VH-VL binders against Large ribosomal subunit protein bL21 (rplU). Designs and how they scored, part 1

Every score and structure here is a prediction.

Target 1, 133 residues: Large ribosomal subunit protein bL21 (rplU), of Prochlorococcus marinus (a2c733)
Amino acid sequence: MAEKPAAKPKAAAAKAEAKDQSDSYAIVEASGQQFWLQPNRYYDLDRLQAAVDDTVTLENVLLIKDGKNDTTVGQPYVKGASVELKVMDHRRGPKIIVYKMRPKKKTRRKNGHRQELTRVMVQSISIDGKALS
Below, numbering starts at 1 at the first letter of every chain, in headers, positions and changes, except where a header shows other numbers; antibody chains are not in Kabat numbers.
F, E and O stand for the ipSAE by ESMFold2-Fast, ESMFold2 and OpenDDE, each averaged over both directions (binder to target, target to binder). V2 = 0.75 x the mean of E and O + 0.25 x the DockQ between their complexes.
[cut] stands for letters that were removed.
Atom coordinates printed by the task and the answers are left out, and those that the model quotes come from them; centres of patches stay.

## First folded at step 4 (VH-VL; framework fv_nezutatug)

Design s10 (from n3d with light chain D50K A91H)
Fold by ESMFold2-Fast, scan of step 4:
Structure s10 (fold): chain C 133 residues (1-133), chain A 120 residues (1-120), chain B 107 residues (1-107)
Amino acid sequence: as target 1 above (133 residues)
Amino acid sequence: QVQLQESGPGLVKPSQTLSLTCTVSGYSITSGYYWHWIRQHPGKGLEWIGSIYHSGSTDYNPSLKSLVTISADTSKNQFSLKLSSVTAADTAVYYCARSEWELFGYFDYWGQGTTVTVSS
Amino acid sequence: DIQMTQSPSSVSASVGDRVTITCKASQGISSYVAWYQQKPGKAPEPLIYKASSLQSGVPSRFSGSGSGTDFTLTISSLQPEDFATYYCQQHNSFPYTFGQGTKLEIK
């Protein structure tokens, strides 16, 4: 009961993917979702409460792969692991522009929510303060 | 149609600052695109210098980061490159370019290029 | 930084030939490779993005393939206007890097 056999299948799957691509990456948990993040790549995430050029640190790291066949699996999180993200931009998804001669009082309630996104750059992935090579 | 046009001095002395401007027409620099500077050394390959985002945030090639500043003038629909302490190694054709949100780092429109020679 | 290595450095071909240019990345970049064509005195022109997606307006004789670290640009039936220098570029990881170029010249 103290063991989690299901954690091994996830680690094995990550290793299988790494064999196809000899890359470093981290799998992190944020806002109820899991993200696969590689160093020096940008990603679009649900809107973050941060300003452009701010650094956001994620500490709920589920797995780190450091190059070829060097994988650390969390229980559930890798102790001392963190991922630093730089906020690059805030965007909205597609919007509908309706030409009207007269504004409608109820127009705001009829507008759907636009997807709000934050683009981030992965600056570093580290364990105990040591960055991945 | 979208057009990009580089402008600036063709000859710069060593140790001076190189200043180039890219004028964008047919599209606003404050909307859904990223704007880049790329250079090409004589008889050699292409080198990405840096980018500016619609938010005004910048990213620079680490090899040039301490020497490069990119800025935007939204009233003129322009963005510019300043490269400090130039040497003969900075002699190149300089291009401005655009990339889409979904394909950041892929350059779908380029300016015609401007030749910069660094010589005493 | 990710190094992009092109081969060959130059190739001589005749109109109507099938031409293949290859590009190798020093680490995995999934499908994030672009190809550009440059004629003397002109800016590079985009041909392909994400390894195999053709830029709007580019003739169908151009095609790209590959994933991971090995990528190929193919011109199925060379035309006179295709004699140029071709560059690959990874658009996966910061900083973005280019291959050294392949010059396609008349045999």
Scores: ipSAE 0.472, ipTM 0.764, lowest interface PAE 2.4, mean pLDDT 83

Design s12 (from n3d with light chain Q55Y A91T)
Fold by ESMFold2-Fast, scan of step 4:
Structure s12 (fold): chain C 133 residues (1-133), chain A 120 residues (1-120), chain B 107 residues (1-107)
Amino acid sequence: as target 1 above (133 residues)
Amino acid sequence: QVQLQESGPGLVKPSQTLSLTCTVSGYSITSGYYWHWIRQHPGKGLEWIGSIYHSGSTDYNPSLKSLVTISADTSKNQFSLKLSSVTAADTAVYYCARSEWELFGYFDYWGQGTTVTVSS
Amino acid sequence: DIQMTQSPSSVSASVGDRVTITCKASQGISSYVAWYQQKPGKAPEPLIYDASSLYSGVPSRFSGSGSGTDFTLTISSLQPEDFATYYCQQTNSFPYTFGQGTKLEIK
């Protein structure tokens, strides 16, 4: 009888964890946005044009931190760096409820539309084909 | 309302394939949850084995990746675990569990567990 | 893999006692921690998600705290039904990993 708790905020948590010296991550640019991505972690993104189980490769990598090793900063992109994402699922997010009146039948009806989301798993972060794990 | 029930043989010989099924009641396995297998070794802690998602996509513990397969039978509202080439180290209580989409990895409902012993 | 280390491995206590169990992650996991209670012969039951949020139906004497690498589970006034083994779990990264457990025993 456990009740559904509130969803965990991923963006703020990812940034907080990136401060740890032992954490590996990449900052990537996609669709005009920057994402902080850690290996072996899932993220929810705006809907991607890819099938479930497809691999999406991001090559516009702005920065890579390899655990306790030196950070590599791009100018603007890190040469030879890539992030591989596996598509886990496509979903509609929370329903936004809008009440509309139909022109010929003047009754209120509930219409909703939902944000389209794609959940991805970060499979690997690599530089020149060598994965950080 | 949702209930999970494990089933399968309690004794498996070394080198054979361990096969377990989880029957889900009260909710469709094709609706907005993730379904997991977790095991507990005698005198040791819990180990996450893997997950199957609404889409049919799977993720496995890397330590078991080449040995584990999780699949779903939507007509029976069941999902199953196959673990190949078992050894005595695979002796454990096996649980199936659920997580909600927004709380992936937080296991809110568990089956009662089924004991599997690997011995000759 | 992220390692979760619990302390103590066992603790003896009396009804009415305040009990604290700690859990340390080998790397930063923000607040991505769950706590479970397991009684002999039974499946684990969820107590806490996101380090400090109680699942519905869990008594208010249970509380969780912490962030980053150090987390605690506190039982403010131990009841007879609380004698069990407690596990922490990180949900930050695959594979999900659990602590080794803390057995809470009657004095």
Scores: ipSAE 0.552, ipTM 0.783, lowest interface PAE 1.9, mean pLDDT 83

Design s19 (from n3d with light chain F94Y Y96H)
Fold by ESMFold2-Fast, scan of step 4:
Structure s19 (fold): chain C 133 residues (1-133), chain A 120 residues (1-120), chain B 107 residues (1-107)
Amino acid sequence: as target 1 above (133 residues)
Amino acid sequence: QVQLQESGPGLVKPSQTLSLTCTVSGYSITSGYYWHWIRQHPGKGLEWIGSIYHSGSTDYNPSLKSLVTISADTSKNQFSLKLSSVTAADTAVYYCARSEWELFGYFDYWGQGTTVTVSS
Amino acid sequence: DIQMTQSPSSVSASVGDRVTITCKASQGISSYVAWYQQKPGKAPEPLIYDASSLQSGVPSRFSGSGSGTDFTLTISSLQPEDFATYYCQQANSYPHTFGQGTKLEIK
């Protein structure tokens, strides 16, 4: 059950994190989570119901930063803003084991599932049809 | 154990299509790896051309827009590069390479390289 | 595209020396950097991935460090087989880009 030390699985996949303030990015709300997305980067997301090479558009954009210049903050969403993602591929991640205890017998129930992931590339971030990059 | 071997013509005429094939040994190309083409111009650095995954997904260097096609032949355990409308600027050593899905942009195995000269 | 600039373009050193090569990215790339060694007539060989992780089979005298925009490859005690050209590469965004190379020459 012990996992072997793994290489950092970072490649070009990114998480929400602070970056150089000169960089362009969008903060987007999807599936109850916030994502920090930069153009021309790939990200691993929970499985999307889309085919390889399909374009997925995210419209619940909370904030857009345009390089060293403008920052636009949503109220709560930036009107006319969108992020276009290209689906690169799908894979199954590591198996996740979930345990639940029943009140009467304190018995653990095992459920084994594999995390389903979709790799996407951010093709563009735009506001009112004008792309930032 | 993994071996990558490039093959193709050493001399290509301007305006023709360059076709190169990478034969993979020791692994199935349908495994969880990305397969890449990378070239090196004389006196210049390395340039990433593009990649393919077993699902058919491809990504290409924007500087080679519309000129590049990468495809896979799973029955032969090969993947191939086609570069159309070649010019003298396409003279280079061409490499195929592998990266892991989790380490997508890190090239852990390379072929020996094949020299391509574009001349009339 | 992200520009990767290496310095110096060449360095002369003696066996046993500590050698450092630097690489600067034109924008922040976190730890998404690899280093490769290339000898004349041969393909590049991976040395370091994810800025500081040593590739399997690579001698421990090689190490990498850095994050953001500034990265360093260090050879702690230079051996005769280490005279080669070294390249850095970013894996942060498309297209993947390489530095211009640093040629390590015998002094």
Scores: ipSAE 0.445, ipTM 0.758, lowest interface PAE 2.6, mean pLDDT 83

Design s20 (from n3d with light chain A91S S93T)
Fold by ESMFold2-Fast, scan of step 4:
Structure s20 (fold): chain C 133 residues (1-133), chain A 120 residues (1-120), chain B 107 residues (1-107)
Amino acid sequence: as target 1 above (133 residues)
Amino acid sequence: QVQLQESGPGLVKPSQTLSLTCTVSGYSITSGYYWHWIRQHPGKGLEWIGSIYHSGSTDYNPSLKSLVTISADTSKNQFSLKLSSVTAADTAVYYCARSEWELFGYFDYWGQGTTVTVSS
Amino acid sequence: DIQMTQSPSSVSASVGDRVTITCKASQGISSYVAWYQQKPGKAPEPLIYDASSLQSGVPSRFSGSGSGTDFTLTISSLQPEDFATYYCQQSNTFPYTFGQGTKLEIK
């Protein structure tokens, strides 16, 4: 059964869109994952330890593309680069249930679980305090 | 069923503050939805003004700068728009609307709209 | 801001016609497009979300398609109650923006 689509692009979908455009974006590392983030876009990330309306600053920026095809690559991180996220809301994601037919006495069944998600808006991407165009 | 109803003065003088209220019935404004103000200029398209989240967090259209304030009164199940320093360009029909968390920015319920004229 | 451009600005059609309205975004917005119908003196009513998902209660003659920058709303067999103004809207990038509207009128 299909779940409702997210209202805003997830990190993977946003990455695909950024790749198809000559727009500004940053690739950042957070919680063991890489995110392809563009300014003024919403993203649903794994639950962040921050309150609603807090600003979360990500400093582990792997790459920045300025919309003029200027690209800065980190080693591994771009020095002085940061991405500011505004925490919009915390929610539980869709419940995932996996059912399998019983093959004799060997069965594999996963219990339902829900993802903890935080919706953020990318407020700015900057290098040394200067926002990208 | 969700019902939204706008209310407020239909005439506002230039430089004054426009104040509108949206009364929500059939649903609590604190129960996990987003609440929006959208306006429509005479003979023109729609412009999103801003939103308030069930948590009380707000977001505003940058084109309206710091002139906009949206607030909620949970005891009355209402949310309100204040637009300061209005001009004739703010003459429009004002709507309140709702969106779901999963479909944020898709407006699935709208009020009937209230006409605001800015004139001296 | 992302500009949403609709074409045509107006279209005249007869009952039973197939009507197509297009919407173009100034940059990629994936599938985050909604369509609304507005009748004179009334609030807009939701028709389609996520480019192609039909709002509950909306007749199946309405359909949406597209991704990236180009989107289409189709009415497969126009009915009298369908004469209205139609708006597209993107929700991919803050701030949300609407098209200028397409007026569908009787031929």
Scores: ipSAE 0.435, ipTM 0.759, lowest interface PAE 2.6, mean pLDDT 83

Design s22 (from n3d with heavy chain L103S, light chain D50K)
Fold by ESMFold2-Fast, scan of step 4:
Structure s22 (fold): chain C 133 residues (1-133), chain A 120 residues (1-120), chain B 107 residues (1-107)
Amino acid sequence: as target 1 above (133 residues)
Amino acid sequence: QVQLQESGPGLVKPSQTLSLTCTVSGYSITSGYYWHWIRQHPGKGLEWIGSIYHSGSTDYNPSLKSLVTISADTSKNQFSLKLSSVTAADTAVYYCARSEWESFGYFDYWGQGTTVTVSS
Amino acid sequence: DIQMTQSPSSVSASVGDRVTITCKASQGISSYVAWYQQKPGKAPEPLIYKASSLQSGVPSRFSGSGSGTDFTLTISSLQPEDFATYYCQQANSFPYTFGQGTKLEIK
């Protein structure tokens, strides 16, 4: 409910998506956070150190829901599970300009900042080398 | 100024391969955008076919993946669509378009469209 | 695939009217919605991106709103050149998908 950048998936957005139980998904742990990831969906994550068009593999998979109504829960991680992400773009949000004084007072500097994000597409969710659905 | 122009045969026989080319002017294909093919069936909505990034990486609509190939010729500033084994259902207006992620997957420039009829 | 459902399928209006077109996504797509205008025999023209950002050169009478699954396109004071078909599109998930279109007709 805060005025924060709308990153996808956030924990709240991932919880909302979990209401659609017919879809396959994985819950993964990355950078101290949990993400709910569905195949063939785009997600904006905090900037990743990878080039555009690279593949990033996430192996700390906490849970996999197969569209065949099969669920595998990790202890804490599902062995042999991985999620492949394709880096689509590195993007910056709008430039934020902060003035310490009103704009007409030029004795103060303005400060500029942008949010750094990486858009990824979930290419596959796999267990023991076999892709879901 | 960016301009996209589709070209290719307007009539294709069933079971043949549909081949279309998009020529981009006023902007380099290698500069930070995805390039797309989108079609519109008579009396129906728009259907995204696929995209290419300048690295040669492609993404295709899963419903068409076994039938579609998109390629780029950076020396001619063009990208092309090949759709194999066409049927009457592939009759449509075909558009090429550009998108960028700064605008969150928004098609900001479109070609004028080329009509393709699949008929014997 | 994420299904985009537009309502109404057609709307009849007069110059000067306020017109609202809605678009519903079958799943949450945050703000990754674009709107396009298409006139007969022409390619779609971009109007709105990321739900509410107006494309450069588009008149200020056009506005977009919404997040999650429910989105709206509003024309605050309809002009003669606005009679066209309008499409929404989601950019959150592969494949990209479009609404079925709303035809804006003269009353």
Scores: ipSAE 0.018, ipTM 0.627, lowest interface PAE 6.1, mean pLDDT 81

Design s23 (from n3d with heavy chain L103T, light chain Q55Y)
Fold by ESMFold2-Fast, scan of step 4:
Structure s23 (fold): chain C 133 residues (1-133), chain A 120 residues (1-120), chain B 107 residues (1-107)
Amino acid sequence: as target 1 above (133 residues)
Amino acid sequence: QVQLQESGPGLVKPSQTLSLTCTVSGYSITSGYYWHWIRQHPGKGLEWIGSIYHSGSTDYNPSLKSLVTISADTSKNQFSLKLSSVTAADTAVYYCARSEWETFGYFDYWGQGTTVTVSS
Amino acid sequence: DIQMTQSPSSVSASVGDRVTITCKASQGISSYVAWYQQKPGKAPEPLIYDASSLYSGVPSRFSGSGSGTDFTLTISSLQPEDFATYYCQQANSFPYTFGQGTKLEIK
């Protein structure tokens, strides 16, 4: 990766930070990965299928930490829990050029693509329609 | 280099709408930066009002969210603040500012500020 | 909202002095702190971001440190142009908040 996006979620680092803080957060499952999300913070994620200013609702919530209070663990998901993300913007990353050679012809085929990111703001974390903080 | 310049009325009456414009020079507001409004109350320090990206996406300080609208006019390379139902508490110096994508919450360039007094 | 509290509110110093200003957050904010300098009648100018990173063009006598809730701005050898008000700011979460300011004045 040529450039590292700011605020990219990582499960291990997120768990370490959460251990040291009494802040509210949710752990959400998407595409086989876990994301640690705090309210009122932005995150850069792989491209989402949504327009700028749309709200994306994540419902596969594995865990909710309500500040210094209760931690609710899902079985596997917390019933009635959701995380609302607002799409702030979409960004194209650095252009990546890929050269492929076919076994039979040994001809080079040049393909170019860019990584795609969506910047989101965590607007709310809620259980049964009641927002945390 | 980036240069930001605020413009608007110096005096606004209570209950009216304050309208301020920030003109950006040296960079396009469509170039992938975030653009902010920040104010400074007499003797009380700085308060972040809200932000807009060139795409039109906005984030507002929750204390002001029902009263604030930030918009962009890309044809004029400007972005603007409207603050409705103003009171004497809205008397302040108003700044526009920029942040980069990678440092979104840090304000690297500021306008010179424009003084707004809310008085009858 | 995250409260940022600066100490002291004012400090008197002489050219050549080492000056330290502190900033305390009401909750953990990792390293997401910036420092700004403001001279009378002028806009704030950025000095430091991410607690300890100097902006381009900022003199090396300025340094920042800290993480979590406690942050410090240090001027190692005060110059005449450094007499100003200094502000800290957290960038951890919305809304972004600033300290009340520390006025650095000539002794």
Scores: ipSAE 0.459, ipTM 0.759, lowest interface PAE 2.5, mean pLDDT 83

Design s25 (from n3d with heavy chain L103Y, light chain D50K)
Fold by ESMFold2-Fast, scan of step 4:
Structure s25 (fold): chain C 133 residues (1-133), chain A 120 residues (1-120), chain B 107 residues (1-107)
Amino acid sequence: as target 1 above (133 residues)
Amino acid sequence: QVQLQESGPGLVKPSQTLSLTCTVSGYSITSGYYWHWIRQHPGKGLEWIGSIYHSGSTDYNPSLKSLVTISADTSKNQFSLKLSSVTAADTAVYYCARSEWEYFGYFDYWGQGTTVTVSS
Amino acid sequence: DIQMTQSPSSVSASVGDRVTITCKASQGISSYVAWYQQKPGKAPEPLIYKASSLQSGVPSRFSGSGSGTDFTLTISSLQPEDFATYYCQQANSFPYTFGQGTKLEIK
């Protein structure tokens, strides 16, 4: 079956935005999106099919910054790089309120949405099994 | 509103386990909040010890990870801290605290604190 | 770990004074900073979250500012009840870390 080509990596733009950070981080591609991830920080992602305390490994790593050392840019992915996430919790995110107004009637409508989220902790960022310093 | 109250022995001998409990009033510990232990050493700063999430998952300060266990007792609406192999350096005022989902690292309610002295 | 350094360690001031306390992070933490007030024998009380958001019930004379690595807590007109120790805290990453504290004492 024909599959869609990979999305444009945008690694150079993401690298430029994060260039002056002294912290370690990775830019990863997952589910058609790019995420900027730092070790020991939590992130809320779209709901994952995983249990609390499960580990999720992301291998499509576009860029790694190793502290104050060199930055490694993938072509498109950094070979041997991975990010390990621990599932902390599953939850609904903030309620999003959408207003709908019809011309001529000027009637306002409120519609509420909540996103289904999984909170993860970045346990490690590694290259060839070695964690970043 | 939420109210937090620490309890436990005020005196612990070196090498033993420090055990403290935080009793939460006004809210279920399993619904929507995060619960933390924070301590304050005499004449020194505050140190975050660890957290338990409403899911039961825990995270600990890496400097204490091998020594700390935080657990919850939902039947009593309490969460507890066990710190093993204590030394005089563990003498401190121990606080329990709460944070919200969106503000996980922001401690918006604190217990009054309980003083623990580690001495032979 | 991210180190939080407060300046000054101690400050003497009079009622009505404008007081500024500074906090510096060893790494970029965006706006993920909280400020707490602690009076002798009492638990810390939250004042500011996310660098500049005032906690509900806290007097408007308190304000926070800053982003990245440099943060400031300001008391615009010091009141007698404001003499206390103030702590900053980064909420960006584990482990959460606090500054060493700034003692605000009567001049």
Scores: ipSAE 0.459, ipTM 0.761, lowest interface PAE 2.3, mean pLDDT 83

Design s26 (from n3d with heavy chain L103P, light chain D50A)
Fold by ESMFold2-Fast, scan of step 4:
Structure s26 (fold): chain C 133 residues (1-133), chain A 120 residues (1-120), chain B 107 residues (1-107)
Amino acid sequence: as target 1 above (133 residues)
Amino acid sequence: QVQLQESGPGLVKPSQTLSLTCTVSGYSITSGYYWHWIRQHPGKGLEWIGSIYHSGSTDYNPSLKSLVTISADTSKNQFSLKLSSVTAADTAVYYCARSEWEPFGYFDYWGQGTTVTVSS
Amino acid sequence: DIQMTQSPSSVSASVGDRVTITCKASQGISSYVAWYQQKPGKAPEPLIYAASSLQSGVPSRFSGSGSGTDFTLTISSLQPEDFATYYCQQANSFPYTFGQGTKLEIK
């Protein structure tokens, strides 16, 4: 049963349940950016100087949330934490089109470029060599 | 148009290695895309086995990783699956499939499937 | 592994009916969901990717929706050629996983 005014208690319960079912992840600093990385998921990062199938280890881990809903926050980095990435591929990203308007002539010019990217798969997130459960 | 065609033996004995080949036509396997093996057990859903990318990199379903090898033969425009130490549980229809770079992980072309039975 | 659960497991319908199939993920997968149609004796064919994007060549009576953990495939007006088994699939993380399938049968 449900009433329109009673939606808030049910929404709060759903949020609590969702939190209990949250997956592990790490927030990592790389290439001047922060990334939210989950195990066994691919991500596109700015081009890395590594060969396909190489393993790249990221140690500037800002935060880890494990599968048990425990969170570890770095100061600024979590000591002993690392994220292991496998290089899957190197590619050019989508073409970025930049429009600049010239006020006097009301004309637009566009400049396009593509970023160089490395696709990686997150193989593990660990603290002191122990992988998250 | 892109076309994928599976081939291999229909019957394999327990403990032997299952070997299947996917022949790709209408596109070079070295020029991009990701190439996958997916199987379907009798009366069950679909199970992703693994992938090989045009770069040569491979990823396997962890439940099968020690048993699976996927490789490419660029001269024949083929990629192949080897599944070692098969059991009756490996009886299935085997499909090869393709996915794009982006969006990744969606299978846009499939082979017709080949039935493999594992029995003594 | 992320578990994909479909409901119903089977549905009987008539031509012209509106049919809805639901898929639930055991974990949040954003919008990384695809839907496939499989006719007897044939390979699956893609219908929807990225939860709501219609595959090229697929009739507009098919639509997808959802985000997070709950996803829906809708056929707005069932046609004779739509009687088939439908599968959802998550593309968020390895290994890719599929739902158990929903068999759409003639009433």
Scores: ipSAE 0.432, ipTM 0.754, lowest interface PAE 2.6, mean pLDDT 83

Design s27 (from n3d with heavy chain E102Y L103G)
Fold by ESMFold2-Fast, scan of step 4:
Structure s27 (fold): chain C 133 residues (1-133), chain A 120 residues (1-120), chain B 107 residues (1-107)
Amino acid sequence: as target 1 above (133 residues)
Amino acid sequence: QVQLQESGPGLVKPSQTLSLTCTVSGYSITSGYYWHWIRQHPGKGLEWIGSIYHSGSTDYNPSLKSLVTISADTSKNQFSLKLSSVTAADTAVYYCARSEWYGFGYFDYWGQGTTVTVSS
Amino acid sequence: DIQMTQSPSSVSASVGDRVTITCKASQGISSYVAWYQQKPGKAPEPLIYDASSLQSGVPSRFSGSGSGTDFTLTISSLQPEDFATYYCQQANSFPYTFGQGTKLEIK
């Protein structure tokens, strides 16, 4: 049984926020997740392997809505579409405690994990090199 | 103790360029925080002007983008605002500020503010 | 741009009172809201970030809540030093925007 390509809770939450705007957006696939991205909005993503101030380009674009204009749907990806993200900062979020039932070599039964997040800004969404208005 | 202090002329004539400098003490600008300019118009709320990262990368409020330049001088631990072609509408108290986590957008340290009046 | 609207524009209260100030975003902004306190002639000072996280050094009588479009700042028991103007700010969308302010006055 193959894993279905579906929006995960984080992507669904971003989509819910975006739906209150009648502006342009893109739905993109990255690292097994779907993201609902609007130009000029900030998003928190799992830690990216990029330096602060770098630009990251996402090319697996599933859908683009160009404001009041037509929506372009991918088959499965929109050809020539890309989303440019600017890396704003890296942050360690709150600690997550995972209970480890079988400790070894005096390892604690609880391990602390810090969420690693990267804040990005959507700089542009484009099709065939033309940015959305 | 992080401290930010604004400096620059308190009176600017219409059509001239407003130039302000923020001097940072107790912390190096190159340590990865974002550094901001924010203004407050008389009897009005706060307006974010723009930000700079120590790499020289800037973001400006789109309403001001064609008029604003922010730059950093890391050797002096300063960053500066230039606002061109000023009018009476640019009369405000100007603050510099730091954000601990860019995008979550809380400004954790502010300068005391400097009053700028645009008048002939 | 996302518009931040505060209510009320002013509130009169007595020392010891519980005070609530609300902030409404024109669009969903998750929890990306900060609150600031400003006294006349002074710079704003941070109180709350990420809707409900208390800034270091801020008294525990201050608290924030909310998500999406509706946010609240609460002062559980007013002290004399709390009479000031309070501002909310969103950090979800570029550019950052602030509310118009709520003036907290002596009753």
Scores: ipSAE 0.035, ipTM 0.657, lowest interface PAE 5.7, mean pLDDT 81

